# Designs tried in a protein design chat: VHH binders against E3 ubiquitin-protein ligase UPL5 (UPL5). Part 29

Target 1, 342 residues: E3 ubiquitin-protein ligase UPL5 (UPL5), of Arabidopsis thaliana (Mouse-ear cress) (q9su29r532to873)
Amino acid sequence: SPEALHGGLFMEFKNEEATGPGVLREWFYLVCQEIFNPKNTLFLRSADDFRRFSPNPASKVDPLHPDFFEFTGRVIALALMHKVQVGVLFDRVFFLQLAGLKISLEDIKDTDRIMYNSCKQILEMDPEFFDSNAGLGLTFVLETEELGKRDTIELCPDGKLKAVNSKNRKQYVDLLIERRFATPILEQVKQFSRGFTDMLSHSVPPRSFFKRLYLEDLDGMLRGGENPISIDDWKAHTEYNGFKETDRQIDWFWKILKKMTEEEQRSILFFWTSNKFVPVEGFRGLSSKLYIYRLYEANDRLPLSHTCFYRLCIPRYPTITLMEQRLRLIAQDHVSSSFGKW
Key: E = the ipSAE of ESMFold2; O = the ipSAE of OpenDDE; V2 = 0.75 times the mean of E and O plus 0.25 times the DockQ between their complexes.

## First folded at step 10 (VHH)

Design z7 (from z1, 18 letters changed; framework vhh_8emy_2; at its last look DockQ between E and O 0.59; V2 from the best seeds 0.00; counts 0 for: pae E 7.0 > 2)
Fold by ESMFold2, look of step 10:
Order: C-alpha cells, then sequence, then structure tokens
Structure z7 (fold): chain B 342 residues (1-342), chain A 124 residues (1-124)
C-alpha cells in the first residue's frame, strides 16, 4: 500500500535490514523529502511559517490517502527510533492534535496570522460598542472553500441564526478555531497516529509520546538546528588519520569550508555523514565524532566517504586551489544527489 | 547467498587475548574490503578495523590500535581479528561486515552485509 507512494520505496524498505546505518539514514531522509514535497499534495507548508508542514485537507480526495498518512506515521516513528534527522518540521496545530491537546487562539498565531488578529480584535473590542453594532454582523458560521466549492458551515445548531455578541464571542472564537484548524485534518491525524503506534517498540500511544514534548523538542529530533553551521564546532569534533592537525591541507580544508555557502556546507556534511543538519546542541549531538582520513593514491582524486563512520577520505592535495575545486564539485547537489536511487 | 558467520567470542579476563573468525561464503571474498564493527549494549556501532582485499592495507580505530590485528586468508575465505590486552571497554558484540560502493560515481561506501555477531565479554 504505502509502497506505491514512490516507485522505489518497496525495494528500499525490503532491503533495509541488509544495509549499513549510513545508508539507512540517507533512505529516511530521501523518503521524507519525497513525502513532504509540496508537489505530492499530501502535506502543505504553513502560511505564516513556510518551514512547517501540516496535512493537506484536500488529500481526502485520494482514496489511498489513509494508507499514505499511515505510512508517513511509520516512517517518522522509525526515524525517531533510529535518531535520524529527516529535515521536516510540523505545524503547531498538527503537533497539538497528535498530542491530543486543545487548540487555543495563541496556538494559531504562526499558522494563520490574519485569523489570529481578527479573532483577537473580536475578543478585545469594547463590549458596548461590539453589541451596539450587532456583533459586526457576525453569526456562528464559518465560510470555507474545499475542492473549489464555497460552503457555509454552522458552528453550532442554528448557527446562521445565532448572532455573536460580547457574552458569547469567546464561544464563537473557540468553535471557529476548532472547525477551521482541527476538524479538517482529523482523519489524517488518526491514520498518522495509527502508523506511528505500530512502529513503537513498547506500543506507546502517540498522545503519550507527543504530550511529553514541547514543539521545539520535536523540531530538534526531526530537523536539527536551522542556524548556520559553526565551522569552529565542526573542526572541534573532527579527528584525523594520515594528517597532522597542523598540516597545511587541514588548514586549507577549514578555510575553504568557511568560504562556502550554507548550502554547500550542508552538502559536504551530507556527503560525509548522511546528515544534512546539525542538532540544536551542535556537533556534540551527533552519534560520533567526524574523521578525515588521508588517501595515499594520486593527489588529485575526488574525496571519498564512509558515511557509517563519519569518515571523509581525501588525498594530500598539492594546492589549496585543487582542494577547493574538488570540494566544490562534491558539494554540487546533482553529484551529491546521485544516491537518490540505489 | 552472501553469508558471514562470526565465531571465537567468549568470556575472558582483562589482559587476555582472543581471536575472532568470520567465515564468508556466496561471493568472491578477495574482491571485497572487510570490516570489524562492535556494539556494546545501549551504544551505537563502533568501527574497529578494516582490511583491503589483497590483505596488505589495514586500518584501526584509535581505541584498539596496537592491541588488535586484522588479517584475512583469502583461500579459506576467512577474516580474523586478533585481540590482545583486552579491557572491559572492549566488551561488545563483534560483527564482520562487507564494504560496497553505493553510487555510480564510486565515491560513497557503506556495508551491504554483516554477520549475526559474536559476543566478547571482558569481566570486571
Amino acid sequence: as target 1 above (342 residues)
Amino acid sequence: QVQLQESGGGLVQPGSSLRLSCAASGFTFSSYAMHWVRQAPGKGPEWVSDIYGSGGDTYYATSVKGRFSISRDNPSKTLYLQMNSLRPEDSAVYYCARETVYDSSGLRYSFDYRGQGTQVTVSS
């Protein structure tokens, strides 16, 4: 079922136990990049925080959507169990629903700032002014557009006939938030939770797991830090074999890395370790130290890596210019992305 | 078809020696670099040593250099790890693993097969 999501997923999952930890980390990262790719319409980026994802309510039109969300739950659970940073962030509303927690007005601030501001003004408007103006003409309805259709949803029985006033505006806002943000993704959350639970070693309910976290904790587990990579921290967590720390080549290496763009630096890290991101606590949060090994072959060869052991292998390059050219070549997304299929 | 079977583990005292073996079958053994990797309970896997197909080039983790010696006998398709001056921190399950390249460029290496492992316990 979920194997149909991507043409190679069945084969990759079938061979998972026969491969090393570095290949497994890369597999989770690539699978998650495909699942959360906006072109696949399973998840949407949040309007006011483009880094974060939530289920697409419109995914319900695909009869396979329950299977896709269940599969996604399994993949996320496995990634967490293997301590793999897959480079995704969840919207706060989605996270709270996974935790079984109520969505408050403050919780939608970064999900939909326009709705947040409107509701806040409704609640804070002078009661006498609000009531004198017939509650701005508001009734207990939500106007929606799903699948190209506009619809009016009553927030309570006879909601079209129930005027909003200063005494019931809190109830109105609470119902509006629930119907706008929680209800549309309820089935997707349910299926994700089912898949997530199936993969836990202790059958821990998803609500128990997520409820014990702040969103920031989950961010660190799934994506790592978003800040620029600290080259000094990277260097401090790197050991050498076949080079002395004082060798010119080592000095050149770190100087070149400092000059690279953030994207190039992340590509080098990925080539070296299969990790695109550094944990929030820095390189100390990785599973091991990093290593630079000397190749004793021709001094112009491209770098190699053994990603299971965080080992980067380079020759003793004769010039900084050659080293830079070789490192920039492996930093190109196309070269690094050639592992997209096995 | 590829099979790797470790043996030679056991319970020993600190300072003792132990020799691990890995019997290989189902592939051209001499064509592959082979590794020893160990894993203690609650810890991630730790690379120990590797040896290239010819048997001449060997490499060791800093924690075992000078105490452990990797070798191979290509006619008998057997990989060895001679472990001297064993310490309690060497206690782990030891796996032999076959190295392979996982891209068309030949630039990135990983393991495609490992054995079931053999337990080494150094008491105290």
Scores: ipSAE 0.013, ipTM 0.553, lowest interface PAE 7.0, mean pLDDT 79
Fold by OpenDDE, look of step 10:
Structure z7 (fold): chain B 342 residues (1-342), chain A 124 residues (1-124)
Amino acid sequence: as target 1 above (342 residues)
Amino acid sequence: QVQLQESGGGLVQPGSSLRLSCAASGFTFSSYAMHWVRQAPGKGPEWVSDIYGSGGDTYYATSVKGRFSISRDNPSKTLYLQMNSLRPEDSAVYYCARETVYDSSGLRYSFDYRGQGTQVTVSS
């Protein structure tokens, strides 16, 4: 039950008995990576922003596609409930559809510039001129060309017989946009919404949830902050056990981290906490402080982490060079991104 | 079958003491590091304390350091948490958890089993 899920969800990986909040966070991240992998063709990258995703209209060819979108809705809902930033961004059109909002001409400006310009010209043209030119010969139809096949879709009953004029051109454009951008993913949106709702209390419809948000709000919830990770903020929210803040190893650690690329930093964070992204509030937005513990083993051993409680264990490395080497090793994706692959 | 069962929770006043117990069965208890974790309503789980197999190494969260004491009795397969000077902010469900044993190449540690938890409420 949704209520049971709110009480704490524990996930288990196949062939692993590990569980806890760290495992759960990692599961969300990995599952979302697979769901939104372009190779799986469930979602497409947005034309206006490659970081954003929208349902693939062609996914209907798979008989299991409804189940996949329902599942995706559930996963995203759970991620939000657990305040896990999975790093996924939704396309604006997709978001508007989830919110039950109408797609405006301005919303497709960057998605389809040609269509945007054409529609804008239709709407802004002098009415007398437009009508004197028989509405440019337009009727209430959408012409499509896929793989060399041309098709004509009526936008309304008997649309082929209905001429566009200065009085109905707004309706024409609205129907055109709806048919082009909303209708093709309607089923996917419905399935997603169904799954999403299943995870929410019966008292809050999914549309209501999304209607209360701006796209940027959702971005913040799913991806976290857009800004680079602040090392100073990171440091300010880290406590030490077995090390003093003034120890050379601690100084080295932060120096090394500061020199790392954003990707490497995120890998270290993921290794450390099973979070790939930081909340919009920064590190203060995390459920706990971060901890660096001294590892009382061989001084050349790799760091280890307890991700459930944001614990990083580091040996007392004798040199900064050794520390850097070891930290860069754990920053590798194959090491940091899975429990079982290394 | 691995089983962990917490007990000893209850309603107590601020400043009082409480001792939690966790009965373990179904595995070699002394071979595993054990942890106490807690979860308050509306909050995420919080690490409280851990103790390694030999009982020699113990760690505490800053929030409970000096007030809580973790111990274990390996022959009876029981984990303990002595909680002194309890505060309202200590109110939560307390869980005992077994740390997962990874191979020598393992870099990331988590928990594979936990109990059902015991409720601790500190209120005047």
Scores: ipSAE 0.024, ipTM 0.507, lowest interface PAE 4.7, mean pLDDT 85
ESMFold2 (binder alone), look of step 10: mean pLDDT 79; pTM 0.787

Design z8 (framework vhh_brivekimig_d4; at its last look DockQ between E and O 0.02; V2 from the best seeds 0.00; counts 0 for: pae E 21.0 > 2, placed apart)
Fold by OpenDDE, look of step 10:
Structure z8 (fold): chain B 342 residues (1-342), chain A 123 residues (1-123)
Amino acid sequence: as target 1 above (342 residues)
Amino acid sequence: EVQLVESGGGVVQPGGSLRLSCAASGFTFSDYAMSWVRQAPGKGPEWVSDIYGSGGDTLYADSVKGRFTISRDNSKNTLYLQMNSLRPEDTALYYCARETVYDSSGLRYFDYSSQGTLVTVSS
């Protein structure tokens, strides 16, 4: 029940011994990865930015799609409540709809450039010229072509009989944009909002929440910082146990991280903390400092992590080469999701 | 080629002191942990001490704790072992070693010097 969810979440993976906040963070990340996986067809990548997602209008073919979107709303709300950066970005149009805001022509500029240009021409054309040319023969209809089938949708009652002219062309464009971008995902937005609201206090409507934000704010909340991970900031927020800061292994560790790709660095961070992304404010925005502990086992063993405590356990590797090899192994996705346990 | 050359061995009375040196070449000295290993006559090799990093992180066998001090100078590619309060049981051939890898069983692999330096503690 929604009420039960407000009492806190306890997550446990099958065949895993780890529990706690680290596990919860990982759960959010994994669930969101599945929800927003294009293969599951619930969401589509935005045309203007492949990193951003919007509901798939075609998802309606699945009778369970309302439940999925409600669930998604709940998950996203919970992630925000727990300050978990799940790495999901919403499409601008989707965001506007969640906020209950009207979609403007400028909002679709990058989403559908053809429609944008067409609408812009309609609006900017000389009124006399526009009218003298019978409004370019336009009526209040949207023509759609799906899989070779052309369909005509009326934008208003008797839209087929209503000609566009210089006086009503603004209304035409508004209705066109609404029908093209808002109407197709209306149900998904409603279901998402319902789920989202279930997790919020009854006193705060979901629209109010989103209306108070810019898209960039939401991005920051869900994705974290846009900048590359700062190794210096990372290092500045790391403490050591069983190692001295001056130990060669520590020096090697940071040198190796610095040479890694961003993706590898994020994998290490995830392995370490169950956070794939860093807050906007940097590492200081995390719940605690990070810790590197000495692992008192074989010196060729892989690192271990206690993500609940932001603890990374590293053997006293004898060479930088070995350390690099082992760190690169844990940077692989299949290893990073195992909390360092083999 | 990795080369390790020990020096500083000799004969000393119980309670005496010696300082061993190892000159390293053929590899980036600062990138490796270094060790001292000794072999007494008729006995197997025995690990003595490890040093990591810039010299601030060291390990010792229980048999030499408090008496021996391992150190290194990365600028000179040299490893040192200060041996104080020497005992007859410390008599051994001492080798400088570069540790390469631990296996899963805890077996340690080293690159050893070919010669070593002999330390004899006798009255």
Scores: ipSAE 0.017, ipTM 0.395, lowest interface PAE 6.6, mean pLDDT 86
Fold by ESMFold2, look of step 10:
Structure z8 (fold): chain B 342 residues (1-342), chain A 123 residues (1-123)
Amino acid sequence: as target 1 above (342 residues)
Amino acid sequence: EVQLVESGGGVVQPGGSLRLSCAASGFTFSDYAMSWVRQAPGKGPEWVSDIYGSGGDTLYADSVKGRFTISRDNSKNTLYLQMNSLRPEDTALYYCARETVYDSSGLRYFDYSSQGTLVTVSS
């Protein structure tokens, strides 16, 4: 929504000690990539939005899982306190549980579309048709599979004996959603919340923090916007040393960035600043302006950066083709490249 | 144990000169780029200059270019900043900082800094 709530949110965190900003951002990003890696069994991607994560109910097979979720809560709280974007999005159900809010049918639409559609049909079916067919044979049960074992769970006392009809189908759907999506991760949510609150002031309960946000606000705090980067905004927040703004190399630089893919642009931003995503405010939300510095030796050298100062260092490349080649190399090198001591 | 110890601060008249030194120990000095950073009263830190490895490329902030010269003596493990044509605006706490060599990512950052030496420029 157009509400300017994110700028006025109260966030009070316990003690904070600052160190080098690029190291801190890199540490948070790498730690979160490992925590949220599905291979590590702590979190799963949402079925209908692969960008988002929720706790893995099966994580309980690790006896240390409560400690891991508590640690994750502390890491996320610290990242928010230091305004570090860690590249993580939460599933809506997980977010609502952190906020202490009830999960509605509309809230599971992007978590499990098949369940959403089935429940919607049950609620919208003609009541006389539904009742004349014995509620499609439904009773107040949920069939689940946990750790490879299938089980039947009663949604209420004697649920196997309670038929669904047009008068109680809303209650049935509400209980089904709660038992399918909320209950299996309650312990993980509890431990995450404990770790999160350890980093907050005693005057701000964890549910109050999340309750004051829309999910999109949290997305912006943790990952930033996924809209295309504005090259014009980027250029407007960039200053030069050793180049004039009117130099051909500067003209080439922005032309090259403008034709790069979004992923390539984000890789250049990361190389330059250690930020993968622009803040929701745009480039004005970064801690300083960006800088392009001239390297005075070797007109074919690969770019360097000093990310703590938002400095990108390039030589006076003789051709646009060479500049493009070098920039595309660093845009693609986030997987397996390094450059020397300088 | 990495240590950076700066010296050479003091009071000087406008137009005067000072030379700052930063003695390094606990690491192979020649493997690291080094920087000078300053913080004026009531302002945030401002990067001043850096010098790479064995005295290769040097860079300067616009505010000091042409007046300050960064240098290093790797045989003495010492970083220097020659400050000429000093102005009242140069009054600040000056400290040296080590840039790390982070080979796997290619990123550079400050991992250690000195406590700082005060430079005051007044008539």
Scores: ipSAE 0.000, ipTM 0.155, lowest interface PAE 21.0, mean pLDDT 76
ESMFold2 (binder alone), look of step 10: mean pLDDT 81; pTM 0.797

## First folded at step 12 (VHH)

Design k1 (from z6 with G50Y; framework vhh_7b18_3; at its last look DockQ between E and O 0.43; V2 from the best seeds 0.00; counts 0 for: pae E 4.5 > 2)
Fold by OpenDDE, look of step 12:
Formats: structure tokens, C-alpha cells, sequence
Structure k1 (fold): chain B 342 residues (1-342), chain A 123 residues (1-123)
């Protein structure tokens, strides 16, 4: 957890003495990768969008669970304050809960398509048909399966005895959604919110922060633009030292980058800047321009970077082939260190 | 604990000179590259100069010929002699230790910073 902000540039973290913008960006990336790593089971990926996460209800089994969510709240808040795109998206349901908003049927469409469809069918079914079929045998209960054990949870007092019909089916669905998606992660949301608030000025409650945003806004803040990185924009925001823009090496560089996959491009960016993602506004949104410097060493050496200053140092490679090989090598190394596709 | 403390900042007229000092402690000073960076409020951080453990020095183009970085390993101190100062040099100057991110030795960063010292060049 952060202890203090210094000059708006530096941040001190508990048990972390290293500071600086490069370190900070790197830290955000690595920590978020770990927190949202499916292997750690703190968060679950959404079925429809693997980039989106929600708290894992089952994480309660870990005694450190509360601390992790509080910590996560702090990390996310800090990332937002520092305008660092960590590449993590929140599930809509999770977002709504953070905002203190009621979850509607439409809100779970992407979270649980099966339940969505089922509930929709219940609601849209002809009332006479529904009632003539005894409400499909439904009662005000939720059946859950945890660790292979089936459990029945009453949605209301004596829910087991309360039949669903055309008149109360809306209420049934509402209760079902609340019990299925809101109740199980209530504590995690609270803990997250607590951590989040700790980092924000006491003047703005976390709910208020999220309430003022659309999910898409938050997405933009956390991951940046949804579109692929624009090479042209990248180039437009890069300056050169020791190279001329017209040098063949520079031309080669951008040509190679353009041919790379998005993942490779992001790896290069990360190598270069400790940023994996670009703000919604593009490279303009970064704190500084990017720089390519000539490395006056062996012409076959790998590039190096100074991430605090967005500086990439590259030799004057004699051939495009060599440059490509070296750049791809860098890209591969960093890709392999990622916990998943973001 | 790693500590870096800058001194020597102040107000100077254009064409004047200042000498910044950075006293380092809490690590083997001679083993690390040290650097100076500066920041204008509301603007991005920019590097100014590096001095490596071997004594090699590097300068940003804007300060070449005017600034000189040096180090005294015995005193665990890095210096920045700033001559022919210009209004454009007005900034908070930070001393920092440079390190490598990983075992690859390809990615570098300033991992520890001083509190900064204000340099103001004004007539």
C-alpha cells in the first residue's frame, strides 16, 4: 500500500522503497498481473470478455482474502491517479456494485449469458402459458453448486414454498440476480472500496467516483483505447537523437513495428516505457514524448531502454534483417513474461 | 536505507552558475550509475546527465557544453556543475540512482530519487 505521494511524481509503497515513474509503471503492471492472475483465484474472468474481471466468491476461503481486495482497491486507485493504464477491465456487475447501483437483468448479459437467457425467457413468456405450466415449477430459491455440493438458498422467507407465477416473476428474477451476483461478493466489494477510498481524497467516496462514470469511461481509464496501437501516432510522438528521421534505420524501425502483431508492439512499448497500454487519447496522453537514441556500441547489440525517460537506444544496424531480429527478440522476451493476453 | 539528498539549488541570473551536490547513503555508491533529472511543474521529467561507475558521462543535448557531471566515490557524492544557465534550465533537479530492471541488463531506470532542489534562472 502506498504511504505517501511525493511531488506528484514519486510514490512510496509499503515495503517498497524504490521510487520513480519507471518503477511505478512497472510495479503497476506486475502487481496487477499477479492480482488478476486466474491462478490466484481472487478474480474471475468474464465468460464473454476475458479482459474483464470480477471478484471470485470462492476466494473467501483464504484468510487473507479481505486484505487482498483492499490492497487491490488501493492499487487500482493509485493507477487511476497516476493515469497508468494497467490493462485490466472490470466486469459490469462488479462495476455496478462499486457504484452502489442495482444490478438489472441486462447488466448480467455478458456476465452470465445462460442465466440472462433463462431469466429473459421467464419474463417474456406468455403469462397464461407460464401460469398454466405452474411457473415452470420454479420457486423462490436459488440453487448453487459449490465445490460439488448443491445448496438451495431461499430468496425470501419461505421461498421454497412460494411458487413463481406471472405476477411475481419479475420479483423472482430481481431477487435471483441480487442473490447470484451481488450478495456473494458483497464483502469483496466493500473491501475493495475501502482500499480505493484510502487512496482518494476523503472528499469523494468511492461510490461517488464510480457513480459518475460509465463503464466505458472506466475502461478507458484502466486500459486505454480499445483500438490497436496506431503506429502513425506512435511515430508522430517520437523524437530522435543521434538519428535523423530520414535515416534508413528509423525507416526500418517503423516498418518492422508495423509488421508486428499487436502483442509484439505492446511488448516493445513496455520494453521502451514500462507501459503496456496507451491512453485513450493515444500517445499524446503520455507524460512525455518517446525518444529513440543512437547507441554507439557494436552494431549487432540489442537495444536498451531507459524507461523513466521513454528512451530507446538502438545501434545503427547495418541491415533491416538484423534490426528485425533484434527487435523481435526483445518483444519475445517480454511477451513470455506476461500472465496472459490483455 | 537508500538516501539521496540534493543541495546547491537556488536563484541565479541568466549566464550564471550553480553547483548541485547529491549525497548518497545506504548503498555501495561506487557500483552504481548516478544521474540528474529535472522537471518543470506540469511538464514531463527529463534526463539531464548520467555518470556511470566507470566514469563515463552522458549529457542531454540541451545541456552539453554547459553542464558537467562528476562523482566522488570516497564521499559518495555526485555533482552537477551548471554553467551558462538559461531560463529554460529552471526546474526542480533530482538526483537519482540508476539500476537495471532485470537480469537482461537491457532496461534501465532510476530507482531511488532525492527530494529535489529548485533551480531558478531569472533576471
Amino acid sequence: as target 1 above (342 residues)
Amino acid sequence: QVQLVETGGGLVQPGGSLRLSCAASGFTFSSYAMGWARQVPGKGLEWVSYIYSGGDTYYQDSVKGRFTISRDNAKSTVYLQMNSLKPEDTAVYYCARETVYDSSGLRYTFDYWGQGTQVTVSS
Scores: ipSAE 0.630, ipTM 0.853, lowest interface PAE 0.5, mean pLDDT 89
Fold by ESMFold2, look of step 12:
Structure k1 (fold): chain B 342 residues (1-342), chain A 123 residues (1-123)
Amino acid sequence: as target 1 above (342 residues)
Amino acid sequence: QVQLVETGGGLVQPGGSLRLSCAASGFTFSSYAMGWARQVPGKGLEWVSYIYSGGDTYYQDSVKGRFTISRDNAKSTVYLQMNSLKPEDTAVYYCARETVYDSSGLRYTFDYWGQGTQVTVSS
């Protein structure tokens, strides 16, 4: 399955100019959903923020993992170049490593709260009390437990012989953080960065690109705004064919959309345009206006769309109830469906 | 394999005309809607026009009245006649084939695109 996905994704990437931008936009979204799917074991959700992803250290048991991370770097670079929101957030630790920045204690607060609290106590404990208790019996080691197996990793040469005290506890915490969060994914970050550079080598290398950003800036670029979709903005960027703006059907349409949940609204947007997220600057950031076109033949059929034209086609529904039922069907159907999977 | 090849791009003065051609092969051309889209510098990709298999035509508002899409099924070719060109028409123009993208029969998208042809409108 992973091999088939790998081959198919590379073929689509190599044929980008032959397969087109509309297919490209939907392709990016679907590919990222698959890459970041926890079942594929390439990325893990962060423990204290389930929206965010970081490379899985265990992915290195797969001999193809370097290729997958390199490919992912290419996909992300292309998505950024084309201003395509792929619905992915990166963990702060992963972002910092891409930027070539040191990971501080405050940076792991939302990645591993237990370790954050423990290290914070070590650093803030009264120095005399800390030293009187032999540094809590700590030495410069990292203890790991995986499936009942215990490993001891020295944080520096002869670390098991080096006691922690009030004068060196900052060094201890710094080394602990590096060995726990940076070192295990170093290869994955390297391969991601290589793929990223391949796509952006004419403009900005990965460290320079990410170093210029706050994490919140990257969040906006990759996922789009977390704010609810503005129905007023949507309406202001929509034009009509076969309907007048004053028609009752148009009034019904926008009233129904305002009543829908955020997820239903995003499903309608996806059905209409193949985008689940609006650009950070709103609907004005799309390449064209959206359109509602009249279907002439049957007044009760489901909507259809031409996603490359941002065109939604609906009949002149006789009642608001029928329109609502039809719109909710396409919203629910596409949320649960495997339609549009690669 | 499906292949779409655009020709006819070039440099033209404002108010001038160009005719783009798209030669199609590898599929039953007469059964598909065909379209044109453009990549404008500093903006995303935007649609320009399309023509259904039955011949009905549609245009984005910014080009309506100036551009004409047509098709010749015998030659498997779609055309875009561009008149009264403006500097904002400067873009890479892509020919594309539309089809139903999924098994629902409800969503249509461009599934194959050409390599594009550059149109530049400048004084």
Scores: ipSAE 0.161, ipTM 0.623, lowest interface PAE 4.5, mean pLDDT 78
ESMFold2 (binder alone), look of step 12: mean pLDDT 81; pTM 0.810

Design k2 (from z6 with G50D; framework vhh_7b18_3; at its last look DockQ between E and O 0.55; V2 from the best seeds 0.00; counts 0 for: pae E 4.5 > 2)
Fold by ESMFold2, look of step 12:
Structure k2 (fold): chain B 342 residues (1-342), chain A 123 residues (1-123)
Amino acid sequence: as target 1 above (342 residues)
Amino acid sequence: QVQLVETGGGLVQPGGSLRLSCAASGFTFSSYAMGWARQVPGKGLEWVSDIYSGGDTYYQDSVKGRFTISRDNAKSTVYLQMNSLKPEDTAVYYCARETVYDSSGLRYTFDYWGQGTQVTVSS
């Protein structure tokens, strides 16, 4: 049942919390990757900013969607309370709805650039020209097509009969934005907010929490910085055991990391620490220094890690080529948990 | 039911020694790596040492040369001999079982913890 599935994931959270903080960080990341995966039809990426997510209006066809959005609110609240970056960004429209704020035309620019441009042209067209063209034939309606069904929605009473003109076009655009972007996700926002509130100690309503933030603040809390990983910062926060900083192997290690792609670097960081993303303030925002420890055994073994203590264990590789091959192997391999690899 | 019970903590003067013991039950002890971590007042957990089933040992830099981890598989017990103790070694010391927690077999975590034993290093 829906309650059983929701309860099962919550029970798995309790088990991961008891296991340790490294596994807890991984649990948040992996659960959020599943929740926000567009293939699960709960959230969609924004058309003009593929980093960002908003509720999928079509999720309403699943009668279980209220439970899933409530659960998502719980997960996000818990991640914020535990100061875990889960690697997702919210669309500006979704954020404004959580904050209880009105959506302006400028707010939809990165959510739907085509609608933004169309509305901007409607508002900026010469008034006499606009009125002479019968408001481009517009009336106070919104036509939608969802799941193969075309609907006509009146934006106001008798909207089909109300022509858009230069004196009422602002009202038209305001109503269009509300009905296009706010109304379709109202239930999902409501359920998310309910779950969010349940995880806070019953004293901070979601609107108050989100209203005090700029979107960029929330971005930092949920995903951290967007900049490439600083290898110099990483190196400055790494200590060694069984190696000296001047050893050839240490020089090779950092040279190899500098040559890797950003995705490979994030995979190494994840293998090492269970963090896919660096905090906004850089490596100093992590709970401890990172460590490279020597394995005193065969010189060609794959690296090991203990993620709770940010410990990477490598042998004293005889060549840079072997070190690079081994590091690229673990960079290409994603580790799984009980929740899968994505 | 996995159970870990620490003993041997107490108050000791700087430069002194203590030997911590951790009795394990409810699992095949010889098949698991075991470790010690400590919670220093005002800080998060710090790893101290671990010992793998094959006998390899590893130490945090601040304790290397002063602490020795060992295990007795016949008694299902792991030990931490702590010599040349310093005030900064004051902490609650936890025994923990390590496990590999992903399909790669390469990443480790602590999955079961003891209740902890207090070690206080002062005059």
Scores: ipSAE 0.173, ipTM 0.621, lowest interface PAE 4.5, mean pLDDT 80
Fold by OpenDDE, look of step 12:
Structure k2 (fold): chain B 342 residues (1-342), chain A 123 residues (1-123)
Amino acid sequence: as target 1 above (342 residues)
Amino acid sequence: QVQLVETGGGLVQPGGSLRLSCAASGFTFSSYAMGWARQVPGKGLEWVSDIYSGGDTYYQDSVKGRFTISRDNAKSTVYLQMNSLKPEDTAVYYCARETVYDSSGLRYTFDYWGQGTQVTVSS
């Protein structure tokens, strides 16, 4: 029940009996990876930013389509409530619709540059020139091509008979934008919003939630900071058990981490914490410090992690080379195909 | 169904002792690592101790030397002996089952939790 989900740290998901913070974080990440996987065709990547997603209008073909979006809304809401950065960004148009805001011409600038330019030209053209040229032959219709089929959609009653001129061209553009970007995903937005609302503790409508945010705020909540992971910040928020900060293994550890790619670093973080991303405020934004524990086993063993408590267990490796090799193995094994590359 | 039930919590003076018990059911107890965590209201969950199926034990630094985790497989029970208790040990203590949850066998998590037992250390 939604109420049970608000009960704090202990959450039960459908068909999942396991609970705990580590499991939850893992679950959020994996589920979002699947939901927003382009192969599942529920969401589309934005053309301008592959990290950003919008509902796929074509997903309506699936009879379970509404359920998926409702579910997605719930998952995203829960992720936000638990302050888990899942690494997903929303398209601006999608965000605006969730907020119940009208889509302006400027809002589609990056989404559809061709349409933006065309509309801008229509609006900025000299009125006399525009009218003398019969409004460029435009009528209140949108021409669509899907799967090779061309269709004409009237933007208003008898739109086919209504010519665009200098006086009504603004209305034309507004209707065009609405029909092109808002109308096709209206149902998905509604379903998403429903799921999202179900998870909110307060009777705050989803629209109200999103209206209080800028897109950048939402980005920060879902993805965290845009900056690369700070190793110094990471180190500053890590404590040691069984090791001294001055131990050579600790020094090696951080040196190796600094040499890693961002993707590898994130893989290590994920292995360690079940977090792929860090909050906007950095590691201080996490619910706990990170811990490195000495593993009192064979000195060539791979590291272990306890993700619920951000505990990484590392053997006392005899050489930096061995440590690096082992850490890289971990990084490779836990390199998940991120739908958004940093 | 996996069930974990904690007992033994209560009020104790600084320097006192408590023994927590966690009765487990619904799974093969001897095959799993067990652990204790604690939480202060408004604060994050804190790891306290765990004991592996093989008997290896680990402790948080703050409780090392004072707390002892043990298990009785025949009784499907894990224990936490808490000695020399301090006010800062005041928290709800949770028993949890610990498991490997990925194919690598290298990542552990607490997957089932008890309801918790309140421990209050106060003069």
Scores: ipSAE 0.636, ipTM 0.869, lowest interface PAE 0.5, mean pLDDT 89
ESMFold2 (binder alone), look of step 12: mean pLDDT 83; pTM 0.829

